# VH-VL binders against Stromal cell-derived factor 2-like protein (SDF2), part 1

Every score and structure here is a prediction.

Target 1, 181 residues: Stromal cell-derived factor 2-like protein (SDF2), of Arabidopsis thaliana (Mouse-ear cress) (q93ze8)
Amino acid sequence: VEITYGSAIKLMHEKTKFRLHSHDVPYGSGSGQQSVTGFPGVVDSNSYWIVKPVPGTTEKQGDAVKSGATIRLQHMKTRKWLHSHLHASPISGNLEVSCFGDDTNSDTGDHWKLIIEGSGKTWKQDQRVRLQHIDTSGYLHSHDKKYQRIAGGQQEVCGIREKKADNIWLAAEGVYLPLNE
Structure headers, positions and changes below count from the first letter of each chain, unless a header shows other numbers; Kabat numbers aren't used for antibody chains.
F, E and O stand for the ipSAE by ESMFold2-Fast, ESMFold2 and OpenDDE, each averaged over both directions (binder to target, target to binder). V2 = 0.75 x the mean of E and O + 0.25 x the DockQ between their complexes.
[cut] marks letters that were taken out.
The coordinates of atoms that the task and the answers printed are left out; those that the model quotes come from them. Centres of patches stay.

## First folded at step 2 (VH-VL)

Design mo12
Fold by ESMFold2, look of step 2:
Structure mo12 (fold): chain C 181 residues (1-181), chain A 119 residues (1-119), chain B 112 residues (1-112)
Amino acid sequence: as target 1 above (181 residues)
Amino acid sequence: EVQLVESGGDLVQPGRSLRLSCAASGFTFSNYAMSWVRQAPGKGLEWVATISDSGSTTYYPDSVKGRFTISRDNAKNSLYLQMNSLRVEDTALYYCARETYLDYGMDVWGQGTLVTVSS
Amino acid sequence: DVLMTQSPLSLPVTPGEPASISCRSSQSIVHSEGNTYLEWYLQKPGQSPQLLIYKVSNRFSGVPDRFSGSGSGTDFTLKISRVEAEDVGVYYCMQGTHWPYTFGQGTKVEIK
């Protein structure tokens, strides 16, 4: 099924099957902004992300998301935007990925380029994609490195400038808004 | 204004039971693991119990395992410690503390509630 | 259980001078996945404990930069580069690597 602007989706890390997750828990280091992690469970209300266009573009709710588009991802429950910058990530020291802003406040640190692997023209469910951060050039990345003080924990999510197998994500579960066209 | 407020401490006889409460405010309680830590009069700190954010996983040291039960009610933003078969050595100021899955330790503590176990 | 041993247990200080507190564990507190969950807490007179340092050397948000942590394996140190009057209280190290979590016995820092 087509991913449209306005859809609320879970992004699954292809290799580990963990879903992109956030909640109102700030990093204790780096930026101090809201944390973003990989979550091991499929059933989780904090793994929904709303696909939004960049402000000032003509894209509207229900439009397909084209390969190469610059998008924003809003965390459904906290209303903050998926964000990155030059701070070091807590475990690996890569680019920190956080949530920042609110419904009316967004900056260029919230902008991600959608890169569809293969020949697809528009973003579809279960399609292999990368998300490249505009300001830092880092790809959204995860790996089997966990926050471990309480066992069964969440995985680090970070940005890495090199293309790697661990930057592949799939739109998995979600509430997909109908395609306008 | 993140705040934790303990209550329910009392003077009780050995072998009796007591239930402590901790009321949380100023943050999303259900996103945080919670702990109880105690401090006997004039002594240092001793970890007592930890409960995961959902309440599905609990941890205890041998000194209280089988006697104490940590629980939470996320709808009421409340943490509890049920203390059964109390002993004189359980006499302490009992703190609730917030911790995260992000390995930052116990970043917010309450004021404590005093439990005295004496014949 | 992992025994955490602090020294000194009492540390009289003069404001403006450095201070150092040692914490030693009875076994390695490096977790099997590589992290070392050593924390430092300060309990000021009449107050609840407050977090200063986590994972050996990371200052918690809002903690002044005169506090630093270091060490590895079994031997850890908290340093205060220039002690201030507000730094008085009891300092505890804690290991969170092995169940049960255990604290050191505390170091009382007080003005001479």
Scores: ipSAE 0.280, ipTM 0.721, lowest interface PAE 3.7, mean pLDDT 91
Fold by OpenDDE, look of step 2:
Structure mo12 (fold): chain C 181 residues (1-181), chain A 119 residues (1-119), chain B 112 residues (1-112)
Amino acid sequence: as target 1 above (181 residues)
Amino acid sequence: EVQLVESGGDLVQPGRSLRLSCAASGFTFSNYAMSWVRQAPGKGLEWVATISDSGSTTYYPDSVKGRFTISRDNAKNSLYLQMNSLRVEDTALYYCARETYLDYGMDVWGQGTLVTVSS
Amino acid sequence: DVLMTQSPLSLPVTPGEPASISCRSSQSIVHSEGNTYLEWYLQKPGQSPQLLIYKVSNRFSGVPDRFSGSGSGTDFTLKISRVEAEDVGVYYCMQGTHWPYTFGQGTKVEIK
């Protein structure tokens, strides 16, 4: 199945199987913006992200997402954009990943380069990909470092400039819009 | 404004039951774990109970386990503490406090509601 | 249960002078994943407790930089570089690594 612009997808961390997750809980450090975590549950509405183009580009809903394309991911529930910057992440001290803005407020900190592993040219479900933050060059990253105060802790999601196995994500569950002919 | 407001405190005899409430406002209540912490008059703080954001998991110390039940109604932005078989040593100001999965601790506290257990 | 022991229990301080409070746990409060959930709370007179420090050394939002936390394992310290009148109250350490959560006895900081 093709991942098209406008599709609502869950991104699964390849190694841990946790899904990229966010909801209205701000960081108490760093940017103070809405937090982003890895969530272990498969069925959760707060793990959906809408694939969006960068403003000013020609891509539109239903278009395929090409390898190398710069995209934005909008959290479906809170309408904020997957974001990163130079603030330190809470657990590992890496690059903080947060949610920023809204339907009318976005900046370059919301821009991520899609990198498809292998020879694939367009993004597909269950395909190994990396998301590299444009401004910081950090890859969307997660690891088995968790918030553990409450049982069933969520993983830290952060940015790291080093290309590692822990940077691999897959589009898993989702509502995929038809490909434009 | 983020706010927690406790209510339900009263004077009761030992062995009786009492239900405390905590009304939350100014934040997405269902995204946070919640706790009760009590303070006997002139004494220190004692953790009483914690409930997960969804309400699916609860935690108690031995001092109240089996007698107290923490619950929540996310639709009503409300936290509750059902206290049964009350004892004199349960006399305290009971605070509700906000926690989160981000492990910051109890970052928001109410003003407390006074429970007095006396014969 | 993890016993949290604070010292001193009473701390009279002259404004402008530094203050230091110790908190010791009866066992390690380092989580298996490496986090140490040691928090400091301040209860000012007639008020509810408020969070000062989380995870040993991190100042909560709005907490002045004259407050600092340190320590590891079982030994922790809260320091106030220059005590101000508004810092008067009872300070509590709390471990949140192990169930049940446990508080120290509290340290009453007063102005001389």
Scores: ipSAE 0.749, ipTM 0.902, lowest interface PAE 0.7, mean pLDDT 96

## First folded at step 4 (VH-VL)

Design m3 (from mo12 with light chain N35Y)
Fold by ESMFold2, look of step 4:
Structure m3 (fold): chain C 181 residues (1-181), chain A 119 residues (1-119), chain B 112 residues (1-112)
Amino acid sequence: as target 1 above (181 residues)
Amino acid sequence: EVQLVESGGDLVQPGRSLRLSCAASGFTFSNYAMSWVRQAPGKGLEWVATISDSGSTTYYPDSVKGRFTISRDNAKNSLYLQMNSLRVEDTALYYCARETYLDYGMDVWGQGTLVTVSS
Amino acid sequence: DVLMTQSPLSLPVTPGEPASISCRSSQSIVHSEGYTYLEWYLQKPGQSPQLLIYKVSNRFSGVPDRFSGSGSGTDFTLKISRVEAEDVGVYYCMQGTHWPYTFGQGTKVEIK
């Protein structure tokens, strides 16, 4: 199934199977912005991300997402944009990944380059991809480092500038809008 | 603005029961674990109970286990502490506190509600 | 239960001078996964406690950089590099590694 602009998808970390997650819980360190983590369960309403084009491009709802495109990812429930910057992530001290903004407020810190592994021309479900942050050059990354104090078990998500196996994500569950003709 | 407001503190005799409430506002209550911490007059802090964000898991020290029950109603943004078989030693200012699953500890506290247990 | 012991219990300070508070646990508070859930809280006069430091050495959001935490295993320290008048109150260490959570008995910091 082809990923189109406007689709609401879960992004699964290939190595650990945790889904990219956010909710209305700010970091108590770094930026203080809304936290982004990996969630272990498949049934989670806070793991949906809406694929959006960058403003000022010609892409519209239902268009395929081309390899190399710059995109935004909007957290469905909170309406904030997947974001990164130079603040340190809470566990590893890597680049912090957060959610910020709203339906009408987005900046270049919300821009991610879609990199399809292999020869694919457009983004499809279960395809191995990376998301490289435009401003910091960091790849969306996760690892088996968990928040453990209370039995929550969510995993750190951060940015790392080096390509690693732990920056591979798959579009998993979702509501995939039909491809424009 | 994030706020926690406790209520239900009172003067009661030993052996009686009392129910404390904590009203949460300014944040999504169902995303946070919650705790009760008490402070006897002129004394230090003592942890009393913790409840997970869903309410599925609860924790207590031996001093209150079996007598106190922490609960929550996420639809009402409310945390509760049911205190049975009260003892003089339970006399304290009772705080509710918010914790996160991001391992920061108790980042927001209420102002407390006073429970006095006397003969 | 893990006993947390603070010293000193009373710490008169002169503004502008450094201050140091010790906290010792009766057993290791290193979690099986390697993290140490030691926190420091400040209770200013007439106020509720506030979080200063989490996981031994990390400042919580909005906490001034004059506060620092250190230590490992069973022996921990909170330092204030230059005490200000607003820093007076009772400081508590707390361990969150083992159930039940336990606090130290408090260190009262006041202007001498």
Scores: ipSAE 0.414, ipTM 0.795, lowest interface PAE 2.6, mean pLDDT 92
Fold by OpenDDE, look of step 4:
Structure m3 (fold): chain C 181 residues (1-181), chain A 119 residues (1-119), chain B 112 residues (1-112)
Amino acid sequence: as target 1 above (181 residues)
Amino acid sequence: EVQLVESGGDLVQPGRSLRLSCAASGFTFSNYAMSWVRQAPGKGLEWVATISDSGSTTYYPDSVKGRFTISRDNAKNSLYLQMNSLRVEDTALYYCARETYLDYGMDVWGQGTLVTVSS
Amino acid sequence: DVLMTQSPLSLPVTPGEPASISCRSSQSIVHSEGYTYLEWYLQKPGQSPQLLIYKVSNRFSGVPDRFSGSGSGTDFTLKISRVEAEDVGVYYCMQGTHWPYTFGQGTKVEIK
């Protein structure tokens, strides 16, 4: 199944199977923006992200997402954009990944380069990909380091500039819009 | 504005019951674990209870276990503390505080509500 | 229960001078996953407690950099590099690693 712009997807961390997750809980460090974590549950409304083009580009809803394309991911529930910057992440001290802005407020910190592993040209479900943050060059990253004080055991999600196995994500569950003819 | 507002504090006799409330506003209440912490007059802080974000898990110290019950209504943005079999040593200012899954601790506190247990 | 012992209990300080508060736990408060949930709270006169430090050494948002936390295992320290008038109050350490959560007795910081 093709992942098209406008699709609502869950990104699953390949190694841990946790889903990219966010909700209205700001970091108490770094940017103070809405936090992003890895969530172990498959059924979770806070793990949907809408694939969006960068403003000013020609891509539109229903278009395929090409390898190498710069995209934005909008959290479905809070309408904030997946974001990164140079602030230190809470657990590992890597690059903080957060949610920023809203439907009318976005910046270059919301830009991620989609990199498809292998020879694939367009993004498909269950395809191994990396998301590289444009501004920081950090790859969307997760690991088996969890927040543990309060029940839940959510993973830290951060950015690292090193290309590693822990940078691999797959579009798993989602609502995929039809490909434009 | 993020805030917690406690209410329900009163003067009661030993053995009686009292129910405290904490009204949350300015944030998504259901995303946070919540705690009660009390402070006897002129004394330090004592943890009283914690409840998970969904309300599915609760924690108590031995000092109040079996007598106090923490609960929440996420639809009403409200936290509660049912206090039964009250003792004189339960006299304190009771704070509600929020906690997150991000391991920060209690990052927001209410103003407290005073519970006085006296014969 | 983990006993948290603070010292001193009273700390008069001259403005501009440094302050140091010790907190000792009766047992290790290192979580099985390797994290140490030691927090410092400040209760200013007539106010509710407020979070200063979490996980031993991390300043919470908005906390001035004159505050620093350190320590490991069972011994922890809160330092104020230059005490200001607004720093007056009672400081509490708290361990959140083991149930029940337990606080230190509190350290009253006052201006001389």
Scores: ipSAE 0.774, ipTM 0.906, lowest interface PAE 0.7, mean pLDDT 96

Design s8 (from mo12 with heavy chain A33W, light chain N35Y)
Fold by ESMFold2, look of step 6:
Structure s8 (fold): chain C 181 residues (1-181), chain A 119 residues (1-119), chain B 112 residues (1-112)
Amino acid sequence: as target 1 above (181 residues)
Amino acid sequence: EVQLVESGGDLVQPGRSLRLSCAASGFTFSNYWMSWVRQAPGKGLEWVATISDSGSTTYYPDSVKGRFTISRDNAKNSLYLQMNSLRVEDTALYYCARETYLDYGMDVWGQGTLVTVSS
Amino acid sequence: DVLMTQSPLSLPVTPGEPASISCRSSQSIVHSEGYTYLEWYLQKPGQSPQLLIYKVSNRFSGVPDRFSGSGSGTDFTLKISRVEAEDVGVYYCMQGTHWPYTFGQGTKVEIK
């Protein structure tokens, strides 16, 4: 199934199977912005991300997302944008990944380049992809480092500039808008 | 403003019961684990209870287990401590505190509510 | 239960001078994944506790860089490089690795 602009999808970290997650819990370090983590469960309303084009482009709802496109990812429940910057991530000290803004406020820190692994021209469900942050050049990344103090938990999500196996993501569950063309 | 406000502290006789409340504001209460910590007059801090974000899991030290019950109502942004079979040793200022999944510890505390157990 | 023992219990200081507080645990507080959930809290006179340091050595947001934590295993230290008047109060270490959570007895830091 094609991933189109306007689709609400879960992004699964290929190696660990954790889904990209956010909710209204700010970091107590780094930027203080809304935290982004990996969540172990499949049934989670805070793991939906809406695929949006960058403002001022010709892409519209229902269009396929081409390899190499610059996109934004909006957290469905909080309406904030997947974001990165030079602040340090809480566990590993890599690039912090957060959520920032709202429905009408977005900046260039919300821009991610879609990189499709292999020969695909457009983004499809269960396809291996990377998301490279435009401003920092960091790839959306996760690893088996968890927030463990309480009952074992969510996984750190961060950015790193090196291409690694741990920055491969799949569009898994979602509500997929039909392809226009 | 993130805030926790405790209430319900009182002067009670040994063997009686008391229910403390903690009102949360300025944050999404249902996303956080919550704790009660007490401080006897002139003494140090003692952890009393913790409850998970959903309320499904609770923890107590042996000193209060079986007598105290922590609970929460996420629709009302409220944390509670039911204190039964009170003893003189339970006399303390009772704080509520929040914890995060992000391993920071207890990052926000209330002002405390005083419980005095005396005959 | 893990017993946390602080020393000294009373620490008179001169402003501008360093201060150091020791915290020892009765058993290892290293979690199976290798992290140590040792925290430091400050309770200023008439106030609620506030978080200073988490996971041994990390400053919580807004905590001045004159505060530093260190240690491993069972021995931990909080240092204040140059004590200011605002730093007076009671400092507690706490372990959050094992249930039940346990605090040290507190170290009262005061101007001499």
Scores: ipSAE 0.585, ipTM 0.856, lowest interface PAE 1.8, mean pLDDT 93
Fold by OpenDDE, look of step 5:
Structure s8 (fold): chain C 181 residues (1-181), chain A 119 residues (1-119), chain B 112 residues (1-112)
Amino acid sequence: as target 1 above (181 residues)
Amino acid sequence: EVQLVESGGDLVQPGRSLRLSCAASGFTFSNYWMSWVRQAPGKGLEWVATISDSGSTTYYPDSVKGRFTISRDNAKNSLYLQMNSLRVEDTALYYCARETYLDYGMDVWGQGTLVTVSS
Amino acid sequence: DVLMTQSPLSLPVTPGEPASISCRSSQSIVHSEGYTYLEWYLQKPGQSPQLLIYKVSNRFSGVPDRFSGSGSGTDFTLKISRVEAEDVGVYYCMQGTHWPYTFGQGTKVEIK
């Protein structure tokens, strides 16, 4: 299945199988913005992200997402954008990944470069990809370090500039819009 | 603005019951675990109860277990503490506190409501 | 129950000077996954408690960098590098690793 702009997808961390997750819970450190975690459950409404183009580009809903494209991911429920900056992440002290803004408020901190592993030219379901943050050069990253008190074992999601196996994500569950012909 | 406001504190005799309320605003109440913490006059802090986000799990110390019941109504953004068989040593300012979803702790506190148990 | 013991219980400090508060737990408060849920709270006069430090050494949002937490296992310390007038109040350590949550007795920091 082709991942098209406008599709609502879950990003699964390849190594741990956790899904990229967020909801209205701010970090208590760093930016204080809405937190982003890895959620172990497959069924979760707070793990859907809408693939969006960068404003001013020619890409539109239904278009394929090309390798190397700069995209935005909007949290479906809270309408905030997947975001990163130089603040330290809570557990590992890496680059904080958060949710920022809303339908009318976005900045360059919301921009991620899609990098498809292998020879693929367009983004597809279950395809190994990395998301590299444009401003910080950090890859969307997760690991086995977990929040354990209240968050129920959710993983830390952060940015790291080093290219590692823990930077690999796959579009898993989702609602995919048809490809524009 | 994130806010917690306690109410229901009163002067009661030992053995009586009292129900405290905590009104939450400025955040998605249903996403957070909540706690009650009390402070006797001129004394330190004592944890009283904790309830999970859905209300399905509750925790109590031995000092109040069997007498106090923490509950919540997420539709009303409200936290409650039903206190039965009150004792003089239950006299305290009762705070409701938001427990962070992550690993931070109790990051928001109300102003407290005073419960006085006296003969 | 985990007993939390603070020392000193009273700490008069001259403005600009450092302060140090100790908190000792009766048993390890390290979680099975290796994290330590040791928090520090400040209750300023006439106010509600506020979170200062979480997980031993992490400053909560808005907390000045003159505050620092350290320690491991059963011994923990809160330090204020330069005490200011606004730092007056009662400081409490709390362990959130084991049920029930337990607080230290509190340390009253005052200006000399």
Scores: ipSAE 0.375, ipTM 0.799, lowest interface PAE 1.2, mean pLDDT 94
Fold by OpenDDE, look of step 6:
Structure s8 (fold): chain C 181 residues (1-181), chain A 119 residues (1-119), chain B 112 residues (1-112)
Amino acid sequence: as target 1 above (181 residues)
Amino acid sequence: EVQLVESGGDLVQPGRSLRLSCAASGFTFSNYWMSWVRQAPGKGLEWVATISDSGSTTYYPDSVKGRFTISRDNAKNSLYLQMNSLRVEDTALYYCARETYLDYGMDVWGQGTLVTVSS
Amino acid sequence: DVLMTQSPLSLPVTPGEPASISCRSSQSIVHSEGYTYLEWYLQKPGQSPQLLIYKVSNRFSGVPDRFSGSGSGTDFTLKISRVEAEDVGVYYCMQGTHWPYTFGQGTKVEIK
């Protein structure tokens, strides 16, 4: 299945199988923005992300997402953008990953380079990918470190500049828009 | 603005029951665990109860277990504390507090509601 | 239950001078995952408690950098590098690692 712009997808961390997750709970440190975590459940409405192009580009809804393309991911429920910056992440002290803005507010901190592992040219559901933050050069990253104080059991999601196995994500569940002819 | 407002505090005799309420506003109530913490006059803080975001899990200390029940109505953005078999030592200002998944503790507190148990 | 013991219980401080509060737990409050859920709360006169420090040494959003937390295992410390008038109140440590949550007795910080 092709991942097209406008599609709502869940990104699954390859190593842990947790899904990229967010909800209206701010970090208690760093930016204070909406938190992003790894969620273990498969059925979860807070783990859908809409693939969006960068404003000013020619890509439109239904177009294939090419390897090397800069994309934005919008949280379907809260309408905020996957974001990163130089703030320290809460658990590991790496680069904080958060949700920022809304339908009318976005900046370069929302830009992620899609990197398809292997020889694939366009993003598909079965492909291993990395998302590299444009401004910080950090890869979207997760690990088995979890928030545990109040039985959350959710993994930390952060940015790391080093290319690691823990940077690999796969498009999992989703609602995919048809590919434009 | 994020806010918690407690109500229901009253003067009651030992053995009686009382129900406290906490009204939440300014945030997605159903995303948070909630707690009650009390403070006897001139004394320190004491944890009373905690409830999960969905309400499916509750925790109590031995001092109130079997007598107090914490509950919530997410549709009404409300937290409750049903207090039965009240004792003089239950006299306190009762705070509701917001807790989160993100390990940073009770970050929002109400103003408290006073419960006085006296013969 | 984990007993939390604070010292001192009363701490008069001259403005601009540093302050230090100790909190000791009767047993380890290290979580099975390796994290320590030790928090510090401040209750200013006539107000509700407010969160200052979480997980031993992390300042909550909006907390001035003159506040710092440290410690490990069973011994923890809250420090104020230079006390200001607005820092007056009762400070409580709390462990959130084990049920039930337990608070220290509180330390009353006053200006001399």
Scores: ipSAE 0.774, ipTM 0.904, lowest interface PAE 0.7, mean pLDDT 95
Fold by ESMFold2, look of step 14:
Structure s8 (fold): chain C 181 residues (1-181), chain A 119 residues (1-119), chain B 112 residues (1-112)
Amino acid sequence: as target 1 above (181 residues)
Amino acid sequence: EVQLVESGGDLVQPGRSLRLSCAASGFTFSNYWMSWVRQAPGKGLEWVATISDSGSTTYYPDSVKGRFTISRDNAKNSLYLQMNSLRVEDTALYYCARETYLDYGMDVWGQGTLVTVSS
Amino acid sequence: DVLMTQSPLSLPVTPGEPASISCRSSQSIVHSEGYTYLEWYLQKPGQSPQLLIYKVSNRFSGVPDRFSGSGSGTDFTLKISRVEAEDVGVYYCMQGTHWPYTFGQGTKVEIK
């Protein structure tokens, strides 16, 4: 199944199977922006991300997303954009990944390059991809570093500039908007 | 503006019951674990209860277990502490405090409500 | 229960000078996953506690860089590199690794 602009998808971290997650809980460190984590469960309304083009480009809802495209990912419930910057992430001290903005406010910190592993030309479900942040060059990354003081559970999500196995994500569950022809 | 406001502190006799409330505002209450911490006059801090974000899990030290019950109503953005069989040593200023799953500890505290247990 | 013991209990300081507070636990507070949930709180006169340091050495948002935490296992330290007048109050260490959570007795920092 092809990922199109307008699709609402879950992004699963390949190695750990945790899904990219956010909700209205700001970081108490770094930027203070809305936190982004890896969530262990499949049933989670806070793991949906809407695929959007960068403003001012020609891509339309229903168009396929080409390898190498710059995209934005909007958190469905909070309407904030997946974001990164030079602030330190809470556990590992890598690049902080957060959510920022709203339906009418977006900046270049919301821009991610889609990198398809292998020979694919367009983004498809269960395909191995990386998301490289345009401004910092950091790859969207997660690992077995968890927030566990009050409960075992969610993983740190951060950016790192080195390609690693832990930067691989798959489009998993979602509402896939039909491809335009 | 993130805010926690405790209420319900009173002067009561030993053996009686009292219910404390904590009203939360300026944040999504249902996303946070909550705690009660008390401070006897002129003394240090003592943790007394914690409740999970859903309310499904609670923790207590032995000093209050069986006598105190922490609860929450996420629809009302409210945290509660039911205190039964009160003793003189329960005399304290009672704070509510917010915790996150992000491992910061207790990052927001109220101003406290005073409970005095005396004849 | 984990006993947290602070030293000293009273610490008169001159503004501009360093201050150091020790906190010792009666058993290891290293969580099975390797993290240590040792926190420092400041209670200024007439105020509620505020979080300064989490996980031994990390400053919470808005905490000045003159505050630093260190230590491992059972032995922990809070340092203030240059004490300012607004730093007066009672400092508590707290372990959050084992239930029940437990605080140290407090260290009163005051201007001499």
Scores: ipSAE 0.577, ipTM 0.855, lowest interface PAE 1.8, mean pLDDT 93

